VHH binders against Protein KTI12 homolog (KTI12). Designs and how they scored, part 29

Target 1, 302 residues: Protein KTI12 homolog (KTI12), of Arabidopsis thaliana (Mouse-ear cress) (q9lmh0)
Amino acid sequence: MALVVICGQPCSGKSIAAVTLAETLKESETKQSVRIIDEASFHLDRNQNYANMPAEKNLRGKLRSDVDRSVSTGEIVIVDSLNSIKGYRYELWCIARAAGIRYCVVYCDVDEAHCRQWNKERSDRGEDGYDDGIFEDLVRRFEKPERRNRWDSPLFELYPSREVIDKSSPVILEAVTYLTKTVDSKTQDVRILQPSIATQAARFSEANSLYELDRATQEIINAIVEQQSLGAAISRVTLGNELPPIEICRPIGLPELRRLRRTFVKLMGQSSLSGPPLPTDADSAKRRFVDYLNREFGGNNA
Short names: E, the ipSAE of ESMFold2; O, the ipSAE of OpenDDE; V2, 0.75 times the mean of E and O plus 0.25 times the DockQ between their complexes.

## First folded at step 12 (VHH; framework vhh_gefurulimab)

Design x1 (from w2 with A34M; at its last look DockQ between E and O 0.66; V2 from the best seeds 0.00; counts 0 for: pae E 2.8 > 2)
Fold by ESMFold2, look of step 12:
Structure x1 (fold): chain B 302 residues (1-302), chain A 121 residues (1-121)
Amino acid sequence: as target 1 above (302 residues)
Amino acid sequence: EVQLVESGGGLVKPGGSLRLSCAASGFTFSDYGMYWFRQAPGKEREFVSAISSGGYTTYADSVKGRFTISRDNAKNSLYLQMNSLRAEDTAVYYCAKDSEHSDSWYDFDYWGQGTLVTVSS
């Protein structure tokens, strides 16, 4: 069982790579069961899916949900989409780690000029190509996978504009070898094949940091709303002896609180990709969020 | 219509300084967090710095101590002061607006068109 993330610019040959990999896996000595999850599964027009950020979010959410359901089926799951956002690849990586399965990224590395040409050729044939504005926006926002990132490793790079991608492609064969590799007790080649409590704790700690941050910040929001509802003119929200109070000078509505929370979660998430990891315990997450809120409100943050 | 327009890029020698600006329009600027990202040729776009609506800041490790993000809500403007520039800082720099429609930490509603910073001798 494994999760394979296909990544590449729009019209970079990702679907060919996905099908080639799937067929090679099915024909391997181990006869793997393989499922491809792609955008066509959702019966939506390509330009509608990428017209704006809400549409993209909806598409990624549906793909992620399908992946989450599929990793428990005993099949190798191949996600054939742009997968262009490194934070999203990180979340897919977390799904694989939580399920205890192998993970890799297959990257179709094609220059923008070839991708643009192939997009035009698709449109000229009356196929589902991207409108020019959408295409250029997707190209501009593409985040190339990097071997140094945990969530992009192992990385198998393909060059569809420079070579034919087929079952004999060396990189396809390397990926198949990785995905079908077996490990006896002495080699420990597969990170999760014989998990220990320490290995499982480390894996779930990374995945759960976002969950703990999300839950901790929501608890603080709920407490603020509840205390404000008790009466007029509350200037302090008390959260217990271990947390500083939140100083407020005016009623704060739920929409504003949710906006402040969204910004905080984004700041922490983005910073954690290149710096200190997210807090892994609820009290640390709550204290950071309370400090943040007090700075935003202009009150004390100690 | 939401617009983000970056400016202030250019050629600078190692050790030099530049100040980037992002002029924002079409939304209530003071309500949203704002972000700087950069992308070197052939590399992934990477986070540089962020500032909340109320001025809380964060930085990527690679720029801490050298870059300072700031905002002027009266002018609807975001800034990035870049000091002690290195060759590795060469990239197109983008400003981005916090999302209205997603709690996902990786989604952003709008991006600018970018301004090029080149650090070379």
Scores: ipSAE 0.356, ipTM 0.773, lowest interface PAE 2.8, mean pLDDT 80
Fold by OpenDDE, look of step 12:
Structure x1 (fold): chain B 302 residues (1-302), chain A 121 residues (1-121)
Amino acid sequence: as target 1 above (302 residues)
Amino acid sequence: EVQLVESGGGLVKPGGSLRLSCAASGFTFSDYGMYWFRQAPGKEREFVSAISSGGYTTYADSVKGRFTISRDNAKNSLYLQMNSLRAEDTAVYYCAKDSEHSDSWYDFDYWGQGTLVTVSS
C-alpha cells in the first residue's frame, strides 16, 4: 500500500506521469493494484473548480476525502492533481502516515513558459485549458516541493519538457522500485511511515495533530457557548481537565469565536511547517487555545 | 478593494538590520491576523511570522530571536523588524491577510506584491 502525490504547475504533464506510473506498476512483477484519484473522476471542470477560493477548497476537500477512504484498501493510490499547496501536501502526508503506508511525491518540473504554451495549445485544440486569469493565479501560488520536507519525500522529479515520459523513464522506474520494494530488516531506504511500536502512539498523534487541533478548539468553543447560555453576566468560563479559565469581559458571539478559532488554527498550522510541531494531544491543544483566547480578550482591554 | 503593499526591502550586509512594512487598505485591519512569508530564488514560499488581531505572535524557527513582527492598527500597518540578517534570509518577502471565510489553515485571500531583501557581502 502506498500514496503517491503528483505535483506540478498547471499543464506540466502530471496526468501523463500519473498514467505512466500506474501502468508501469500494474505491469511490474508484483502486479500492483493501482487507483488514480483525479479531478476528472469527479466530473469537475477546471475553470469552475479553480474559479475562486471556495471552489478550490471544495475540490481539495473532495480529493482528500477520497484519498482518506482509499488508502486502507491495499491499493497504490495516485493523487493526480495540482497539489500545489505545501499545507495540502502535508495533509496528504498525514493521511498516509496515519494509515501506515508508503508515501512519495512525483514532481513534474516544468518552467512557467512551457506550461503557459502548453495551456494555450490545449485551448487551441479545443481541450480543457485554463482561462488566462486562473492559469496565472495558479502559477503564482504554486509551491515547489522540496526534498528536505518530510511531506515532499521521497521526491521523484520528472522533466516533461526535456524528456519523454514513458515506462522506460529512469525516474518512473525508480519510483516503481521504491513503491514495490519488499521491506525486510535490511531495507533502510524505504520510508514506511510506520511508527515504531513505542512511537506509534506519538506518531499517530502527530499524523492526526491537525484533526485533534480542530476537535479540541471546537470543544472549547462549545463550552464557551454553553456556559454563556446559562447566564448573561458570566465573566469567567471554567473548563475541566485542569485548564485555566477563560476570562471574558463581555458576551462573545459565535461568529467572533469562529473567527478566533480559524485564526488560531491557521497560526498553528503555518508555524508547524517551519517551527514548533503541533500539539500531540487534545489537552495540550486546548491549553494553547485557551491561552490564545485569554490573550485575545485581554488585549482588547488594553 | 483590498490592497497590501510591502516596502522596506533592499540590499544589506550580513549582520545588518532591516525593517519591512506592509500597508493595508480596503478592510478592517484590526480584525484580521496578518502574516509574513518569503520566497528565495528557486525555493518554495515559506512561513516567516504571523500576528493575530490581539497581538499573539508566531515565528519560523529559522528567524526566531532575530525577527520581530508587529502591527499598528491605527496606521493599518504590519511590520517585520529583521536583525542579524544572514545570506539565507535573501528572498522576496510577502505580507498576507487572514481569510475571511475560509477555514483552511493554508489559504490566504490576499497577498502583497512583495519586497526584495538581499543580504550580501
Scores: ipSAE 0.721, ipTM 0.941, lowest interface PAE 0.6, mean pLDDT 89
ESMFold2 (binder alone), look of step 12: mean pLDDT 82; pTM 0.819

Design x2 (from w2 with A34M H101Y Y110V; at its last look DockQ between E and O 0.79; V2 from the best seeds 0.00; counts 0 for: pae E 3.3 > 2)
Fold by ESMFold2, look of step 12:
Structure x2 (fold): chain B 302 residues (1-302), chain A 121 residues (1-121)
Amino acid sequence: as target 1 above (302 residues)
Amino acid sequence: EVQLVESGGGLVKPGGSLRLSCAASGFTFSDYGMYWFRQAPGKEREFVSAISSGGYTTYADSVKGRFTISRDNAKNSLYLQMNSLRAEDTAVYYCAKDSEYSDSWYDFDVWGQGTLVTVSS
């Protein structure tokens, strides 16, 4: 069982790569059960899906939900979409780690000029091409996968503008080998062939750090709202024996609290990609958020 | 129309300094966190620094101690003071606005067009 993320610029041959990989896997010695999750499954035009940020978020959410449901079915799951945002690839990687399955990225590396040409050819044929403005925006926002990033590894690079991608392609065969390999104790260290409870717990902790941050910050917001309902004289919110109080100079509404929380979560997420991982315990997450809020409220008093 | 315009890029020698600006319009600037990213040619875009609506700052480890992010809410402007510049700081620098429409930590509503910084002898 495995998760494969197809990645590439718009009109870079991703769907051909996805189908080729799926067919090769189905014909392999092990006859793997394979599912492709793609944008066409939602019966929406490409331009509708990428027209604005809410539409794009909704599409990624639907794709991620399908992936999450599919990793427990015993299939090899191939995600055929742009997958151009490294934060989103990181979240897909987290799903794979939580499920204890293999993960890889198949990258269709095609220069922008060829992608632009192929997009125009699709539109000229009356097929599902991108509008010029949307196409150029997607190209500009593309975040190339890198082998150095753990969530982009192993990385299998294809070059659809330089060669025909088929079942004989060396990179396709290499990916199939990776996805179908087994560990033989005669040729490997004496290691557990399946994740141990300790190994599983470590992967679960890494995967749920974002969940714990979200839950911990929401609990703090709820406590602030509840204590403020006691009256305008409340200038100090107490949260428990191990957390510092929150000093409030004025009533703070739920919309403002949600904006502050959203910014905090983004700050933590962005910094964790290049530095220390997110905290895995709720008390540490709450303490950091409380410190952040006190700074925000103190800065807003000036 | 929400718009972000970066400026202040240029050619500097290693060890030099440069100050980037980002002029914002079309939204209530003081309500949102603001971000700097950079992208070297042929490389992935990477986080540089962020500042919250209330002035809380964070930095990528690679720039901490050398770069300072700041904002002027009265002028709707975001700044990045870059000191002790190195060859690896060569990139196009982008400012980005915090999202109103996404709870995802990796989504940003608006990006600027970028300003080029080249660090070379």
Scores: ipSAE 0.318, ipTM 0.745, lowest interface PAE 3.3, mean pLDDT 80
Fold by OpenDDE, look of step 12:
Structure x2 (fold): chain B 302 residues (1-302), chain A 121 residues (1-121)
Amino acid sequence: as target 1 above (302 residues)
Amino acid sequence: EVQLVESGGGLVKPGGSLRLSCAASGFTFSDYGMYWFRQAPGKEREFVSAISSGGYTTYADSVKGRFTISRDNAKNSLYLQMNSLRAEDTAVYYCAKDSEYSDSWYDFDVWGQGTLVTVSS
């Protein structure tokens, strides 16, 4: 069982890499069952799905959901998409970690000029090319994977503009070896993403930290909304569960609460990539969010 | 039109200080969290610091104690005071705005063009 994340600029040869890897795995001695998850599997048009941020978010959500369902099937799952956002690759890594499966990234390293040319050629052939504006936006937002990052490791780098990608490609063979290698007590090089030494319950919580953060903060928002509905002059929101109360000096509308939540989640998420880890339990997440809210509301009184 | 424009980058010696600015326009600046990112040559873009609408701040571990993020809502400006600069701080620094339309923690609606900071002897 493994999750393979294909990564690369638009029109960087990712699909060729994915198919080549899949075929090589199927032909391997272990005859691995392989599933490719891509945009085409959802019958999605590239330009429509990347036309704007909401569309792209929806696409990423669909892919992620399918990955989450597929990682428990015992198959090798290959995610063939841009996977250009560092945070998104982190989420996929979390899924793999939670599932206790093998994880790796295959990066198609192609310069922008070649990608642009290839996109044009596709368009000229009547194939699915990106519109110019969309292409340039995607290129600009691309975050190159780095080996030092846990969510980008191990990293297999292909160079489709320099070499032919086929079953004999050394990097493909290395990836297959990594994915099919039997793990024994002596195997040190295969990173089986084991949930941290914490109890199985803690392991699941860490892998779903972002999800739990979303859930926890939403519950707090719901509680605030509910209590405010009971009376216009509420100065304090009591949450229970040994959480501190939220001090409110004015009624807070739902749009503002949503904005505050959004910012908090972004702050926590971004910080977790370069700092302390996310809360591993719902109560901790709630407490941190409550603290944040109190600071936000208190600061406006100063 | 929503725009962010960074300024203040330049060449500085190790141990020196620099203050970056980000001028915001086209949106209600006071309503949004703001972020600093940086990208070194050949490296990924990385989070540096963030400040909420209410002034809550966060920092990457690599810059804690050295960098200070602040904002002036009256001037629609975001700042990054960088002290005790190191060679590894060399990067293009970008400011970013909270997304209005996405709840994703890694999506940002608008980025500045960036300003280059070079720390060299």
Scores: ipSAE 0.730, ipTM 0.948, lowest interface PAE 0.6, mean pLDDT 89
ESMFold2 (binder alone), look of step 12: mean pLDDT 82; pTM 0.822

Design x3 (from w2 with D31E; at its last look DockQ between E and O 0.24; V2 from the best seeds 0.00; counts 0 for: pae E 4.1 > 2)
Fold by OpenDDE, look of step 12:
Structure x3 (fold): chain B 302 residues (1-302), chain A 121 residues (1-121)
Amino acid sequence: as target 1 above (302 residues)
Amino acid sequence: EVQLVESGGGLVKPGGSLRLSCAASGFTFSEYGAYWFRQAPGKEREFVSAISSGGYTTYADSVKGRFTISRDNAKNSLYLQMNSLRAEDTAVYYCAKDSEHSDSWYDFDYWGQGTLVTVSS
């Protein structure tokens, strides 16, 4: 079982890479079952799905959900999409970790000029090309994978503008070898994201940290809303579980609470990529969120 | 029209200091979380620092203790004080506004054009 994340600029040959890899895996000695998850599988139009932030978010959600369901099937799952956002690749990595499966990234490294040309050529052929504005936006927002990142490793780099991508491609073969290699006690190179039993809980916790953060913060929001509904003059929200109270000087509306929660999750998420790790348990997450809220409410009084 | 404009970049020697500014227009910056990112040549964009509307701050490990993020609500501006600069801090620095349209922790509504910081002897 494995999760393969295809990554690359728009029109960088990702689909060719995905299909080539899938076919090579199927023909391998291990005869691996392979599933490709892509936008086409959802009958989604590229320009519609990347037209705006909500549409793109919806697309990413659909892909992620399908990946989450598929990683437990015993198949090699190939995500054929832009996967251009570092944070999104991190989420996919978390899914792989939680599932205890093998993970890798295949990067189609093509310069913007070639991608642009290929996009135009597709459009000229009446194929699914990106609108110019959308294309440029996607190119601008692309975050190149780096080997130093755990969510980008191991990284297999293809160069579709320089070489023909086929079953004989050395990089494809390397990826297949990595994905089909039997892990024995001596195999140090295969990062089986299998958490050691002792670390399994910790790794599992880490992999689900974002989810737990969302859940924990939502519970806090619900508690605030509930307590405020009980009386107009609430100055303090008591949460229990040895959590500090939330000091409020005014009634806080649900839209504001949602905004605060969203910002907090963003702060924590971004920081976790290069800073302090996410909380590993719900109570810790709640505590940090409560501290944040007290800061937010207190700061406005200063 | 919403705009973010970074300034303050330049050439500085290792160990030196620089202060970056991000001027916001078209919205009240203080009502939103604000972020600094940077992108070095040939590298991916990385998180540097963030500040909430209430002043809650977070930093990347690589800049912790050296960089300070702050905001001036009256000037509708975001700042990044960078001390003890290193060669590895060389990058284009971007400011970003928190998203109103996405609950994703990696989506942002607006970005500046960036300001170049070069740390070199």
Scores: ipSAE 0.701, ipTM 0.934, lowest interface PAE 0.6, mean pLDDT 88
Fold by ESMFold2, look of step 12:
Structure x3 (fold): chain B 302 residues (1-302), chain A 121 residues (1-121)
Amino acid sequence: as target 1 above (302 residues)
Amino acid sequence: EVQLVESGGGLVKPGGSLRLSCAASGFTFSEYGAYWFRQAPGKEREFVSAISSGGYTTYADSVKGRFTISRDNAKNSLYLQMNSLRAEDTAVYYCAKDSEHSDSWYDFDYWGQGTLVTVSS
């Protein structure tokens, strides 16, 4: 069993790499099935999926959930998507860790000019290319995998603009050897992450809980912005009949609110690895975030 | 240029105490969460503790009750007071800065070079 994360710029040959790797694995001496998880299983086109941050986060959430379900089936799972955000690759690495399986990243390293040309050629043929604005945004936000990060290692680098990627490619063969090699506990040729009972039990719930935290916290910051825009210098934000109000001492802009939200989500995510599970519903997530905000805004925390 | 510089590591006997510092520069430290991670030889880097911009703290279970994270925003400094040290706390300790550009719960923009803590007789 294994989890393989394909990574690369838009239109960098990721799908060719994924299919080539899968076919090479199927032709090797392995008793495991190979499954590719890609964006094709969703009914939105790529421009809708990447039109804005909420849509992109929804796509990543769906892919992550499919990965989490699939790693327990005994298959070699290949994730064929942009996988451009290093934080998201870390989340996938955590799934592999919880499942106690091999993990690696296959990076299609293609320069922006070739990716741009290939995207234009796809669009000129009437195929599913990225709109120019979306393409440039994705290129600017791309976070290259790095070997120094454990969640990007082992890293297998392909260069689709400089060589043909096929079953004889040395890097593909190297990846297959890694993925099919027998583990020797004394030499540690392959890193196997050890699952915990708590991690296994909460694995799928944690992914859904992070999604609920994202939605709930965004709704709260939207409400804060809305109420501040209606009455400058507001000191109290009311959120509903079941939530305590948020007491604020000054107007708070959207950049600060987003920073507070990001820190909250990070604190909850880090602590959930070895502590109490994340909330599983929107109301619980909102209550925790409101409590956090009141502590951050007030100076009188115990 | 964002810089994070850890200090305060050293050799200490089991049961001893040590205080780590992280000096931050090149950004508005007070606006970001700050984090301690550690990496033992041959092991993966693991979370130790975090503190929000307003002082909300979180700890890994393995260090709760023994370690205390704190920050001094006026001095742009992050601290880790480590008490009741055990051999298993031997590691290189890193501080990390909260990400500005990603909503991912583990995305960290910058890391220090680390300070070695050795707990041994």
Scores: ipSAE 0.247, ipTM 0.708, lowest interface PAE 4.1, mean pLDDT 77
ESMFold2 (binder alone), look of step 12: mean pLDDT 81; pTM 0.808

Design x4 (from w2 with T58S; at its last look DockQ between E and O 0.72; V2 from the best seeds 0.00; counts 0 for: pae E 2.2 > 2)
Fold by ESMFold2, look of step 12:
Structure x4 (fold): chain B 302 residues (1-302), chain A 121 residues (1-121)
Amino acid sequence: as target 1 above (302 residues)
Amino acid sequence: EVQLVESGGGLVKPGGSLRLSCAASGFTFSDYGAYWFRQAPGKEREFVSAISSGGYTSYADSVKGRFTISRDNAKNSLYLQMNSLRAEDTAVYYCAKDSEHSDSWYDFDYWGQGTLVTVSS
C-alpha cells in the first residue's frame, strides 16, 4: 500500500526514524501492517557491505529485490538504508509506480560534521561505526533528495541534530497522515503517484525505456559477436531493420563490447534525468546504440 | 589508487567563458567514460556532460550548445569548455570515472574533490 524510502548521510539517525515511523504507524487506527527492510539480511558489518563496489552492489540489489517482492503484499514498506544514490531512489520510485502505491522519502538531514562526530563516537564505543575512509567516501557520494524531483516527492525532512525524533514529532505525524489517508470515491484523494492518465502512461513508458535500453543494447552486442564468429564481412556488421551498418576495422572482443555498453547505458541514463527521455522502444534504443558504436569505432585513432 | 583532480574554477561574469580540467591518474584513462557533474548550493548533484572512451558526447539539456566536453587520452585529462555562462551555472563541478564493477547507470566508483565556478556580475 506504500513505499517509504529512508534517506540520509551515514550516521544520521535513519534507523531511529524508521523504527519511530513504523511504531507510530502500528499505533495508528490504520489496519495496514508495516515492514522494515534493512541491511540485516547480510551477515556482514557495514564496513564489509561498503568495502568495495561489488559488495555495495550486492547489498543494493538484495534490498531492491526485497522491496519489489514486498510492495505486492499490501503492507507499508519502509526501506532503511543510506539510499544515497539519486538513480537508485529513481528505481525504487519506479517500483512504487509499477505497483500503483504511495511513495515518499523521509530524509534525515544532518550536517556532515555531526554525522562525522556521531560516527566517531560509535566507533569509540566499539560499535558498528564506519571506517574513516569508507565514511568519507559515502559522504562524498551522497546525493541529497530534493522536493522538486518527482522521485524524491513527497519529501518529509527530519533534523535529528536539532530535535528529538519520536512519535510526537510533527514530521513523523505528517508522514503517518499521508501514508494512512483514505480515499473517498467522491472526493478522490490520490492513492498513487499524482498525475493525469496521460502522465501515468509516460511513467510506465519510462520504466519500459530502461528495460528496452538494456535489452536492445544486449541484442546488438550479441549480433556483433555472432557475425564475427561466423566469419562474415569483417569490416561491416549489418543489422537490417533500417539500422545503419556497424563499421568494424578489427575484431572486437566481448569484454570491450561490454565496456562500451556500460558507458553508453550510463551516459543515456544520466542525461535522461536532466534532458530528453530515454528511448521508448527497442528500435529507437538500437538506432542510438548503433550510432554510438560507429562513433566509438570510427572515432580518432589518437 | 585512482585520483581525479579538478581545476580551472573561478569567478566569471555572465556571458563569459571558463575552461575546467580534470587530471586522472591510477588507471587506464583511455578505457573508460568520463563525466562532469555539478552541485549548486542547496541543490542535488546533477549531470552536466559525459564523454565515452572513443569520444562520444552527451549533455544535459541545460548546457547543450554552451558547454563542450573533450578529453586528451595521451595526457589523461578531461576538459569542460563553458561558454555563455549564466548565474544558474554557479556550482561546484566534479569529474567522475566510469565504473568497472557495475552495469548500473547510476554507479560511479570515483569522484574528484570539485572546483568552484561562480557566475556573478
Scores: ipSAE 0.404, ipTM 0.774, lowest interface PAE 2.2, mean pLDDT 80
Fold by OpenDDE, look of step 12:
Structure x4 (fold): chain B 302 residues (1-302), chain A 121 residues (1-121)
Amino acid sequence: as target 1 above (302 residues)
Amino acid sequence: EVQLVESGGGLVKPGGSLRLSCAASGFTFSDYGAYWFRQAPGKEREFVSAISSGGYTSYADSVKGRFTISRDNAKNSLYLQMNSLRAEDTAVYYCAKDSEHSDSWYDFDYWGQGTLVTVSS
């Protein structure tokens, strides 16, 4: 079982890489079952799905959900998409980690000029190309994978503009070797992602840390809203579960609460990329959010 | 129109200090979380620091204790005080605002053009 994340600029040969890898894996001695998850599998139009942030978010959500369902099937799952956002690759890594499966990134490293040319050629052939504006935006927002990042490792780099990507490609073979290698006590070069000790009991591993964070914070918001609905003069929200109360000096509207929550989740997420890991349990997440809210409400009075 | 304009970048020696500014227009910074990111040549963009509307701050481990994020509501500006600068701090620094269009923790819809910080002997 493994999760393979294909990464690259738009029109960088990712689909060729994905198919080549899948075929090579199927033909390997272990005859691996392989599933490719891509936009096409969802019958999604590129320009529609990357037209704006909400559309792109929805696309990423669909892909991620399918990945989450697929990683437990025993198959090698290949995510064939841009996967251009560092945070998104992190989420995929979290899913793999939670599932306790092997993980790697295959990067199609192609310069922008070639990608642009290939996009144009595709369009000229009547194939699914990106609109110019969308293409340029995607190129601009692309975050190149780095080997130093745990969510980008191990990293297999392909150069589709310099070499033919086929079953004999050394990098493809290396990736296949990595993905099919039997892990024993002596195997040091293959990383099997292990869920955190706290999440070993619940299939809801760190992969769901962000999800849990979302859920936990939403519960807090709901509690605040509910308590505020009971009386206009609430100065304190009691949450139970040994959580500190939330001190409020004024009624807090839902839009503001949503904003605060969004900011908190962003702060936590971004910090987790360069600092301490996300909370692994709901109570910890709630506690941190409550602390944040108290600071936010107190800070506004300063 | 929402705009973010970074300034204050330049050449500085190791151990030196620099203060970056981000001037916002078209919105009120105090109502949103604000962020500093940086991107070194040939490297990916990385989180540097953030400040919430209420003043809650967060820092990357690499800059913790050396950098300070702050805001001036009257000037509708974000700042990054950088002390004890190192060669590895060399990057284009960007400011960003919380997005109203996405709840994703990694989506940002408003960025500045960036300001270059070069730390060199």
Scores: ipSAE 0.692, ipTM 0.928, lowest interface PAE 0.7, mean pLDDT 88
ESMFold2 (binder alone), look of step 12: mean pLDDT 80; pTM 0.808

